# Ledger of designs, part 203: VHH binders against q9y6x5

Target 1, 379 residues: q9y6x5
Amino acid sequence: LPPKLLLVSFDGFRADYLKNYEFPHLQNFIKEGVLVEHVKNVFITKTFPNHYSIVTGLYEESHGIVANSMYDAVTKKHFSDSNDKDPFWWNEAVPIWVTNQLQENRSSAAAMWPGTDVPIHDTISSYFMNYNSSVSFEERLNNITMWLNNSNPPVTFATLYWEEPDASGHKYGPEDKENMSRVLKKIDDLIGDLVQRLKMLGLWENLNVIITSDHGMTQCSQDRLINLDSCIDHSYYTLIDLSPVAAILPKINRTEVYNKLKNCSPHMNVYLKEDIPNRFYYQHNDRIQPIILVADEGWTIVLNESSQKLGDHGYDNSLPSMHPFLAAHGPAFHKGYKHSTINIVDIYPMMCHILGLKPHPNNGTFGHTKCLLVDQWCI

## First folded at step 10 (VHH)

Design E26 (framework vhh_8dlx_2)
Fold by ESMFold2-Fast, scan of step 10:
Formats: structure tokens, sequence, C-alpha cells
Structure E26 (fold): chain B 379 residues (1-379), chain A 125 residues (1-125)
């Protein structure tokens, strides 16, 4: 029987929260498993793009989910809440649950991981829950553990998504120690519940569990706003995405729009698509707009208004504030091992190895995660 | 259940100022953007502005110089301060809420799901 893997995401869990708050349940998990202190995510540092990079091993320009709000210039389609389940947006890559299901009578299960409720290459997760934020962590966990324990053909890959601490990070900002302490303690308690449920069901000793996140969070302020209306008139462009990476579709000459924007604020960088830094791997896709604006950390791009957000993400992926962590436990993983850094795209080939799947071509490097695994030679 | 109760309306002389209050109960006030909307006699609804739990505010540009919105989350109260009142400011003033909700890394805002019954402001000489 192939090994089993449960992949858990706590959205927006900034790596340095581990240094600034106590996590007794997570620390017990790590003590008998592995910790990667920083995961360098992909640009842009947003939820949909990074969650899809984790399960495909691809940069955003390659897997096609380039933002949480997108426009495809070739087909003239818009990505929004009304069409986020259109396979068109997700079909530029093959996520791990699809490959898992196409191999030797295996099933996948999903509690709300982005993309798992979409038929990608005509294959949908064998068991899934449609996204509903009102569904408790407990209900998601109950479904995932039932599917792991009682499925035929067996569920070998399962995913579980939780909105915190991202939702509260936006609402309060990561520097609000009182509110963030409360939220992070609740997450640690949920990790304790997860471990206890798996132990109660006899799954803990034979299940590989990865706990990770898609990005971090940085503090924003009403004193750090970039008013785009002060730079350029609305008649000159269509706005595809606003903050902190603005996606600009010109209605006039691209160079004229660029010239109006490039010197407007010292707190954002303005790029023509072909001039986007190579290190971002954010250029070669029709869904990346002709001009992008990248705000400096903690700055918010607005349209002649204030911002509701006290925390945000989407910023430069070189920023430590944008980095999540990865912790793992199970028969595939060493016990008590700490690793400094991996790339988020490295998670996919590691998971394929654990499950005995042949990975699709990807941007990850298996060598970066070898030291985490008991069946690999390290150094 | 959910209640929004406006108060502070009445007859006021042109050029004077007035402060309206909206008392909220029956829900987690912190989860909602709060709005002021008015309706002059025989006219449609006019949005005045909103305020998020963070204190971030947005105003109707035509009214921005005349009004200030604030909130006190400890008392679940929304305020509208109006200055230099004119006859055309005569209207029923409504408090409304919109749910700020989260979906996959994005905060979304619902349409207005609850309104107060309104408070009448009459500006007359």
Amino acid sequence: as target 1 above (379 residues)
Amino acid sequence: EVQLVESGGGVVQPGRSLRLSCAASGFTFDDYAMHWVRQAPGKGLEWIGNIYHSGSKFYNPSLKSLVTISRDDSTNTLYLQMNSLRAEDTAIYYCARSKIYYKYGDWKQSYFDYWGKGTLVTVSS
C-alpha cells in the first residue's frame, strides 16, 4: 500500500510567529518531526497562487494562478468569486491530487484546499468540501479523518485548509500582540486537536502530516497609502488587481501609462511586463498584465480612499515577513531535525517522493528537502 | 435579534451642526463595516460613507467636506457628525451594516443586510 499524507495549511502563518509566541502543541509535533524555519514562497505572495504552487511545484507564471484577481488577455475572461471554479483557470498545471488519483486505484480527499472543488484535467478530488468559511475546523477535520480511515479505494493524499491566522492578520495587523496572541493560541489548540484525533483513530503512527502555510503578513497603516488616482486618470487603464501588487491593463499607449506611473510614488516600483525582475519568475503568462506596480512592504495602493486592512501580504517574496514555515511528522520524516530554508515549490517533489508518485515537470529541487526524509542520504 | 437604532435627528437651523448616533446590538459589531445612507423626500438613497473596524473611512466625495464618521466598538455605536447643514440635507438618515467576510486570502464586503428604521433630520430656517 502506498504511504498516506495529510497536508494542512494555516493561511498567513508568518514564520517568525514561532519565535514571538508559544505553541506547546506545535512544539510537541516538531520535537518528534522536522521543522523548516523559513519557506520562500512564490511571487506574488497571495493565497491562491501559493496554495497552487505547493501542490504543483510550479511558479505562478507556469501554473496560471497568478493572483487572487486575474484577467486573461487572450480569452478576455475574468477570475472572480463567480467563476473561480471554471477549470480554464486551473488547467495550466496538474496538481498532486490529480496525479495521485490517476495512479493505481488511489483516492484523494480535501477540506477546502484551493482548487480541490474544481475538475482539473477532467479529474476532481475523490472527496471534497465546497468552500464555506462558516464550516468549523472540527467539521473539516472530522470529514478528512473519516475519509482517511474508511475509503475504498484508499485515500492516500488528503488536504486541509484553515483561514487563520490570515483573516485576523488582515483585521488586526501582525503587530497587535493581544489579538494575535489569542488567534495563535487557538491555532495551536487546533493542532493539538488534530494530533489527538489522529491518535484516537490509530492513524498517527502511519500517517505523514505536513503543517505549512502559503505566506506571512506585514503591518499596514493609514499613514502608508499610495493613492493611484493622484498618479493617473481612470480613463487611461483598466484595473485588474489593486494591492499590494497592482495589475494595470492600459486603454491607451502602454508607454504613456507607464510614464504617468513610474515617478508617482517613491514607495512602489513600476514594471513593464518584460522588465519584471527575473527573480520573481512572474512574466511568462497571458494573465500577467502589461504593467505591474509593486508596493514597498507595509504600503497599500488605494483609489482615493482609506484601507480597511491593518495587515497585508502579496509583497516581494524576498521579505522574511512574507515567509511561512513547514513542520512535518510521520514515518517518512526524521525526528527532531531543523532545516533553515526551502523554496515553496520544493514541497511538491518531496510529497511525490513520499507517495511514490512520478512528479510532473516542476520548478522544485528534490535535493533541497532530502535532509528531512529518513530514506534519503543527506550531505 | 439584530438591531440598528439611529438617534439624534430633529429640526435644526441652516449652518448649524448635528451629531447622529446608531446603537448596534445582537451581533459582533467588529465584523461589520458600518455605513450612513440618507434619503431626501421624494428622492433615492444617497450613500454618505462607511467605516471599518480598523477606523479606515471612505466618504461620498460630494459630502466629504461636510461629514465625519466615527465608531466606538466598546459601546457598539456608530456616529455621523454633520457640519454647516443646508436645507438640501433634510432627509431620513439610515445606519446600515455590511458583513466583512473572508474568502481564500481576500476580505470581501457584502451588500447591506440590515438597516435601522432611520432618524429624520429637518433643516429649516
Scores: ipSAE 0.174, ipTM 0.562, lowest interface PAE 3.5, mean pLDDT 90

Design E27 (framework vhh_8dlx_2)
Fold by ESMFold2-Fast, scan of step 10:
Structure E27 (fold): chain B 379 residues (1-379), chain A 125 residues (1-125)
Amino acid sequence: as target 1 above (379 residues)
Amino acid sequence: EVQLVESGGGVVQPGRSLRLSCAASGFTFDDYAMHWVRQAPGKGLEWIGNIYHSGSKFYNPSLKSLVTISRDDSTNTLYLQMNSLRAEDTAIYYCARSKIYYKYGDWKVSYFDYWGKGTLVTVSS
C-alpha cells in the first residue's frame, strides 16, 4: 500500500500559544514526532491565500488566490462568498489532492479544506464535505477516518480543517487569557481525540499526520482605527478588499488617488502595485489591484465605522504574531526533533516527497524540511 | 412572532443622562447580535453600537465616550446608557437584531432582519 498522509489545520493557531498555554495531548504527539516552532507564511496572511499556498507550494501572486475578496482586471469577475466555487479563481495552480488523484490510481479525502469542494482542472477531491461551520470536529474526523479505511481506490491524502482558534481569536482577541485558555484547552482535547481514534482504528503506526495552521493572530483595538473616509471620497475609487490590506481600484487618475492616500495615516503604508516590496512576492497577478494599503500590526482600516474584531490577521508576514507552527508524527518523520523555522511554501514539496508524488513547479525548497525526515541526510 | 420594543425615550435637558431599553421576544435572544441605531430629524440612519451574546461591545467611534451598551439574556433585554446628552442627540432610537456567522477566517453579520418601531429622545432646554 502506498504511504498515507493526513493534513490537519487549526485556523489561526499563533505559534507562541504553545509557550503560553498547556497542551498535554499536543506535547505527547510532539514527543514522538517533530516540531517546527515557526512557519513563515505568505503575504497576505489570510485564510484562503495561505491554505492554498500550503497545498500548492506557491506564493499568492502565482496561485491566484490573492485575498478573501478579489477582482480580476482582465475578465472583470468578482470573487466573493457567493461565487467562491467558480473554478476560474482556483485554476492558476494544481493543488496536491489533484496531483494525488491523477497519479497511480489514488483517492483524496477532505473535511472542508478551502478549495476541496471545487473542481480544479476538472478534478474534485474524491471524497469531500461542503463547508458548514455547524458540523462538529467529531463528525469531520469520523468521515475522514471512514474514508481512510474504506476507499477504493485507497485514500492516500486526507485533509481536515477546523475554524478554531481563529473564530475565537477574532471575537475575543489573543490577549484575552480566560477565553483563549478555554478555546485552546478544547483544541488540545480534540487533538487527543484524533490520536485515540487513529490508534483504535489501527491507523496510527502507519499514517503520517501533520498538524499546522495558516497564520497567527494579533490584538486589535477600537483605539487603533484608520478611517479612509477622512482622507478620500469614496467616489474616487472602488474598494475591492478593506482590512488590514486594502485593495483600491481607482475611478480617476491613479496618481491622484495615491496622493490623497499617501499621508492618510502614520499607521499604514500606501503602495502603487509596481512599488510593493519584492519580499512580499505580491505583485505579478491581475487580481492584485493598482494601489494597496498595508496597515501596521494591530491597526484596522475602516470606512467611518467601528470594527467588530478584537483580533485580526493579514498583516506583514515577517511579524512573529502572524506565524503558525507545524507538528508532525509518523513513519516519515524523526522522533523528538525540534526545528526553528520553515517557509509555508516548503510544506508542499515535503508532502509530495512523503507521498511519492512528482511536485509541480513551486516556490518551496525541499532542503529546508530535510532534517524532519528519516530518509534524508541532515548534515 | 419576533418583536423588539424600545422604551425609555422622552424629553430630557442637555447634560443629563438617559437609559433606553429594548425588550425582545419570539426568538432565542442569545443567538443574535443586538444593535442600537438612531435617526436625527432630516438625517440618515446612524449606527450607535452593538453587543454580542459573549458581552463583546463595539461602538461608533464618534459616540464611544458618551454611550454604554449592555444586555441581560435572562430577561431578553438590551440597554443603551447615554450620558452628557446634547441637542444633536435628539433622534428616534431603534433596536435591531442581526445573525452572526463564521466563514473561512471572517466573522460576518447578516443585515438587520428585524427592527423595533423606535423611541423618540428629545434633548431640549
Scores: ipSAE 0.418, ipTM 0.773, lowest interface PAE 1.5, mean pLDDT 91

Design E28 (framework vhh_8dlx_2)
Fold by ESMFold2-Fast, scan of step 10:
Structure E28 (fold): chain B 379 residues (1-379), chain A 125 residues (1-125)
Amino acid sequence: as target 1 above (379 residues)
Amino acid sequence: EVQLVESGGGVVQPGRSLRLSCAASGFTFDDYAMHWVRQAPGKGLEWIGNIYHSGSKFYNPSLKSLVTISRDDSTNTLYLQMNSLRAEDTAIYYCARSKIYYKYGDWKISYFDYWGKGTLVTVSS
């Protein structure tokens, strides 16, 4: 029977939280496994785009989930959380669970990973849960472990998504030590529960487990706002996405809109689509708008004078505050190995290797992760 | 049992100011975004604005210069300050709550699950 892999995401787990807080359960996991201290995510550093990049190995311009709010200029369709189950938005890539199910008659299981409740290329995860924030980590874990033990064809790829520490990072800001220490301790306890459950069920020794995240978090403030209404009248454009990367669809000449925005604030960069920095790999897709605004770290773009968030993400992917980490344990991984940095797109070809799957063409480099794996030469 | 009770409505002359209040009870007030919505005679519902527990405020752009929303979480009270009232502001004003929930990296506002019964504001010459 093929190898098994459980991919766990704690949304918004900034890499440097590991240095500023204690994680006894996660440290025990890492001691007998591997740690990648920084994962360089894709731009924009948002939840839907980066979760889809992890499972496709593609930049956002290639997989088509370019933001949490999108507009497709060719089809005139709008994407939001109210219509996020339209396969149209997800069909520009083939995520690993689809490949897993189509090769060698395998099953996949999912506890709320973005996209797993959508039929992508006519294939939906064999077992899945619709998103519901009231469902406990324990219930998600119970379903995943049940499916790992009791499936035919066997579940060989399973995913588990948890919304913390992102939800609290937004609410309190990452620099609120008191609230963040409470949230992060709870996450560490959940990691302890995960390991204990897998051991109790006889899965621990033969299951590969990856714990990672999609992005980090930075501190925002009511003193760091960019009021877009003070730059340009709403009659000149349609707003597709707001903060910290604003997606602008002009209703008039693009150059006129650009000129009105270009000098409005010293705390954002304004790009025509063709001038978006090449290093972002955020240009070649019809869902990327003619003008984008990129706020400086910790600055929030608003249409009103106030913001609801004390922490945010979506900023430049070169910022360490936007980087998550990756920890892994299992028969495929070395024990006690630490690695400095990989790209988030590198996770996909590594997972394909572990599962014995042929990867679809992707932007990851297998060589970047081979030192983590027992069956590879690091030199 | 959740209750939202609006007060402060009445007959007011054009150009005057008026402050509406909404008293909330039966739930943890600071866990919810609070909204003001109005309905003029023979017209549909018009969203005025909202305020989060953090004090963050969002307004209908058409009404932003005419209104100010505030809240007092110590007294579980929501306020709407209206200035330079016009005949067009004649409406029933509703207080509504929406639960703030998290979905995939964003705080979202749920549909309005509870409304007050409304308070009538009549702006007449």
Scores: ipSAE 0.229, ipTM 0.614, lowest interface PAE 2.9, mean pLDDT 90

Design E29 (framework vhh_8dlx_2)
Fold by ESMFold2-Fast, scan of step 10:
Structure E29 (fold): chain B 379 residues (1-379), chain A 125 residues (1-125)
Amino acid sequence: as target 1 above (379 residues)
Amino acid sequence: EVQLVESGGGVVQPGRSLRLSCAASGFTFDDYAMHWVRQAPGKGLEWIGNIYHSGSKFYNPSLKSLVTISRDDSTNTLYLQMNSLRAEDTAIYYCARSKIYYKYGDWKYSYFDYWGKGTLVTVSS
């Protein structure tokens, strides 16, 4: 039988939540599987970019989903929630479900993973659900397990996306221990439900399951605001994305806009595109704007207004608060193994190996994940 | 049935303060962002601000120093506090709701699906 993989994302699951709260179901999953304590995500540490990096193994500048809000200066197209299904935005890379469907006569299934409802290189996930936050975790899981058992060609790669704890992290902030405790306990119960459903259906022993996330979360405050209007008039630029990474498209001389912004706040770094730090791998794409502003952790860039965010992400990917974790269980994985850190781009070549797929050229290093796998040497 | 009922309007003198209320019924109040919008005589609609279920507030920048929005989820009531009223603040004031929804890393609000009938505020000497 061909190997099968279910990739589950709990959006915004900060790695250190595992140390500050109790997760009995997740700990039982890890006891019989593997845990990577920190996953170093890609910059910017946002949902769309990092979810696409997980399934392509590419930095954002290479896969083209460089933010949750984007502008392409060449085609003059805008990326927003009303047009995020335009294949133009997704076509700079080949995600694993497309590779799965094209290299082998296999199917893919998706419960709302970003991009799975888009025909990428004329190939859409064989089975998919359009995004709807009102659809329960149980309904998403029921559809995924139905497709895993009842498809021809067989579903060998399945994805499941859940918006918590990110939604509550934004609403309450990660320092709200009462609300975050409630949310995280519910997530742990959902993980318990996932395991029980897979056992009931006879899938558990033969299915590889990865539980991961795209980023973490940090506490924001109305005391930590950067008012962009105090430094530059709106007539000088078009704002493409605001916070915590602002994407600035100048309407006048770029150097003049840069000079107005460079000393705006001690809590914000201002970069001309060519001066963006190499370690970010965030430079070589037409969707990255001529000037990028990067706020310090916990600071929010605003336009003469109050902050709507009590928690946020998007910050420097070297920050531990921005890091998720990865846990996995199944026939491909060791039992009871703990690993310190991998890069989020390393997940893609590992998943390709598990599924027997030839990976497209990518920025991941298979060697970084080999110690997780039973068919590899770990010295 | 969904209802939004504004109250607290009337005639007030310039420089005074006024507090408007909006009583909500027929829906789960804390699932919605609540907005204040006004329309001065012979002019278009002007958005004043909103308050999310989290309590986070967003104001029209031109009005931010003059108004405060708050909500009481225990009584399903939205408030607008207005200070230093001017003749140009004469308008019909509406409360409106928009559903708060989450999509891939951001909280968003839908279009206004229900409005109150409005309450008239007249600022005159």
Scores: ipSAE 0.376, ipTM 0.719, lowest interface PAE 1.9, mean pLDDT 91

Design E3 (framework vhh_8dlx_2)
Fold by ESMFold2-Fast, scan of step 10:
Structure E3 (fold): chain B 379 residues (1-379), chain A 125 residues (1-125)
Amino acid sequence: as target 1 above (379 residues)
Amino acid sequence: EVQLVESGGGVVQPGRSLRLSCAASGFTFDDYAMHWVRQAPGKGLEWIGNIYHSGSKFYNPSLKSLVTISRDDSTNTLYLQMNSLRAEDTAIYYCARSKIKYKYGDWKESYFDYWGKGTLVTVSS
């Protein structure tokens, strides 16, 4: 029987939540599996870019999903939630479910992982759910487990996406211990339900399960706003993305726009595209705009308005507050092993190894995840 | 089932203050941003401001010195405090709700799916 893997994402699950809150069900999962305490994500630390990096092993400049809002200067197309199903945006990479379906004559299943409802290189996930935030975790789990048990060719790769704790992190901020405790307890209960369902269906012993996230969350405040309208008039530029990384397309001389922005706020770094720090791996794509603005942690860029968010993400990927964790359980993984840090791009080649797939060229390093796996040597 | 009921309107003298209330029922109040909107006779709708569960407030810049919005999530009530009322403040005042729609890390405010019936404020001598 071919190896099987279920990849679960709890959006915005900051790594240090594990140390500050109680997770009895997740703790039991980790006790019999592995934990990576910090996953260093890709820049920018946003949902679409990092979810696509997990399943491609590529930096954003290479896979082409460079933000949640994008503009392609060559084709003059705009990316938004009304057209996020245009294959054009996703075709610069080959996600693992496409590889799984094409190399091994196997099926893939998806409960709302970003990109799984899009035909990428003329291949769509064999079974999928269109995005709908009103659909419960239980309904998503019911579909995934049904497909894992009742598919031909067999489903060997399945994904499940859940919006929490990101939605509540934005609403309350990560420093609201009372509200975040309630939200995180509910997530832990969902993890308990997941394990129980897999045991009940006879899947638990033979299924590899990865629980991870795309980014963390940091506290924002009405006292930490950068008003872009005080820096520059709207007639000088087109705004492609706003906060905490603003993407600026100049309508006049680029240098003049840069000079108006450069000294506007001590809490924002302003970069010409060619001056973006190499460590971000965020330069070599037509969807990266001529000028980007990067707000300091906890600062929000606004257009003469207040911010509704008490928490946010998208900040510098070196910040521990932006890091998620990774926990895994199953026949491929050691039991009771803890690892300090991996890069988010390392998840893809590890998953390809588990599934017996040949990875497409990628930015991950298989050696970084060796110590998690029973069939590999750590030294 | 969802209801928004405004109260506190009436005839008021110029220069005086007035507090409007909006009682919400049939939904989880703290999941919604709450708005005040007004319509003067023969004119279009004018947005006054909103308040999120977080306490974050945004006002129409032309009105921010004249009004204060607050909410009490324990009683599911939205308030609008108006000071130094003028004849041009004569309008029907509506309470409305909006939900922050979440999609893959993006927070977007939904349309106003429910409005109250309005409360008439007449500023006259």
Scores: ipSAE 0.220, ipTM 0.606, lowest interface PAE 2.8, mean pLDDT 91

Design E30 (framework vhh_8dlx_2)
Fold by ESMFold2-Fast, scan of step 10:
Structure E30 (fold): chain B 379 residues (1-379), chain A 125 residues (1-125)
Amino acid sequence: as target 1 above (379 residues)
Amino acid sequence: EVQLVESGGGVVQPGRSLRLSCAASGFTFDDYAMHWVRQAPGKGLEWIGNIYHSGSKFYNPSLKSLVTISRDDSTNTLYLQMNSLRAEDTAIYYCARSKTYYKYGDWKESYFDYWGKGTLVTVSS
């Protein structure tokens, strides 16, 4: 039988939550699998960009999903929650489920992973669920396990997305120990349900399972606001994205807009597109705007108003608070192995190796993940 | 069963202060933004302000210096403190909730789905 892989994402699961809270079910999973303590995500540290980087192995400037809100300067199209299914936005890369379906006579299945409900290069996930936040984890899991057992051609790559702990991280902030403890306990119980379901269906021993996340979370405050209206009049620019990375499209001369912004706040860095730090790999795409504002950790950019957020992400990807973890179990993985750090773009070539797929050119380095795998030398 | 019950209304003299309460039941109070809305006789609805679980507050600019909104999530109660009351503040005051929903890393806010029956405030000498 061909190798099978289930990729699970818990949105916004900050790596250090593992040290600050108890996860009995996740710890049982790790005990007989592998743990990567920190995953260095891509900039900007947002949900759509990082989820697409996991499945393409590309930086955002290369795969084209550069934010949760975007404007394409060449075509003059806007990306929003009303048009996130336009293939135009997703066609700058080939995600692993497309490769899986085209290189092998195999199927893919998806429970709401970003992009899986979109025909990318004329190929949509063989089985998928349209996004609906009201659909329970159990229903998503039931569909995934049904498709893993009852499909021809066989489902060899499956994905499962869950909104927590990101939704609660925004609402309560990661420093709210009482509410975060409740949310994280519920997630651990869902991991227990996942493992038990796979065991009962006879899938557990032969299925590779990766549990990961796209980013972390940092504490925000009403005392840490940057009022953009105090810097520049709204008539001089179009705002494409606001916080914590503001994407500015000038309506007047770019240099004039830059000069109005550059010294406005000590808690915000202002970059012309060509001056964005090379380490971000966030420059070479028409969807990256002429001026980018990057708030310091925990600071929120606002338009003459209070912020609703007690937690946020999108900040500098060098910040540990922005880093998720990766845990994995299955025949491809060692048992009881801990690894310090990988890059989020390294997940894609590792998954291609496990599935026997030829990866598309990507920014990952297979050598970074080889110590996790039983069929590789760890040096 | 969702219920919002306003209280604290009555007849008050101009220049005085009044505190209104809204008791919420039948739902997870923390999941909702809470609003105060009023309707003066013969006028339309006027939004006063709202408050999120985070404590973030937004006010109608015309009323910002005259009112304070607060909430107590332990008792599922929303409050409106009004100071320096004027005859034009005579109105029925409504408590309302707005639903927030989550989509791929972002919270969005929808329309008002439940309102209280209102409490009458009459400012008269």
Scores: ipSAE 0.376, ipTM 0.754, lowest interface PAE 1.7, mean pLDDT 91

Design E31 (framework vhh_8dlx_2)
Fold by ESMFold2-Fast, scan of step 10:
Structure E31 (fold): chain B 379 residues (1-379), chain A 125 residues (1-125)
Amino acid sequence: as target 1 above (379 residues)
Amino acid sequence: EVQLVESGGGVVQPGRSLRLSCAASGFTFDDYAMHWVRQAPGKGLEWIGNIYHSGSKFYNPSLKSLVTISRDDSTNTLYLQMNSLRAEDTAIYYCARSKVYYKYGDWKESYFDYWGKGTLVTVSS
């Protein structure tokens, strides 16, 4: 029997929610599995970049999904929610479902994980659902479990994506305990439903399940706005991405644009591309613009306007508020083991090991996750 | 079922103020950002501004000192207040809706899927 893995993402699940709210179903899952308390994600701490880093083991500069909004100066293409299915944007890396289908005679299944509805290197997930926010968690779970049990060649890698708690984190902010308590309780109930469904179908004992997230969330405010129009006239640049990391394409001399921006606000850092801190691993890609602006935690960059966001992410990946967690259960994992921190790029080589796949060159370190695994030594 | 009906247009003298209304029906008004767009004779469409259920509003920078947008979600009505009208403000004024929805880490806004038929504002002496 080939090993099987289900990778579940709850978008925007900040790690410290686990300490501030009750999760009875998730705690039962962890008690018989493993918990990584903090996952250090890649910069920028956004959904598309980090979801692609999880399944490729690469920094954003290497896999090419460098933001949720991008511009490629060579081809003059724009990436947005209206054209996210163009393979051009995704072809700089090989995600694990493609490797799973090509190295082994196995199938992959996906319920809306970013990229799974795109033919990447002419390979699309064997079974997939096009993104539709109106489709319930129950329907996504029903499709995934059906495909796990009823496929030839067998589905050995499956992904499931859910929009919460990110959608509510943006709308209410993470400090709204009343609203976040309701949202997080709903998520815990969905985790309970997931476990019960897998038990009912006879999958639970032989399936490896990873529950993780792409980033956290921080509180924003109308009192913490950076008005870019007060710094520079819009005629001097093209805006590729705005907040909290602004991507600036100059229409005049780059140094003149930089000089107009560099001292405009004490609450953002302004970098020429070559001066972006090495620790971000966010420099070596044509989709990274000549100037980037990085807002301080909780600050929003705006164009002479108010922001509707009470919570946001995309900030410095060293911030604990930007970190998700990872929990896992199954035959590959120890029971009752707690680990402090891994890098989000480390998830990919661990998953390749569990599935018996040869990983593509990647930025992860297998040694960082070996203590989670029963077939490894963590001395 | 979906209807957007603009009203309040007509002939108005330069320097006066005018308030336009857009009555929405047949959909959940709170799920949509509402927009004002105008078209002067022989010219293209010009976006005026929008407003979200949250009360957040954004304006065309060229027009923001001249207009105020508001909404009443209890009556499903969008408003455009215009002050100090000029001859160049002569146009057909449209209300339009855009769906506010979530996709992959962000709240997004759709293209305009429904427009009203427009109301004509003529600024002349």
Scores: ipSAE 0.473, ipTM 0.798, lowest interface PAE 1.4, mean pLDDT 92

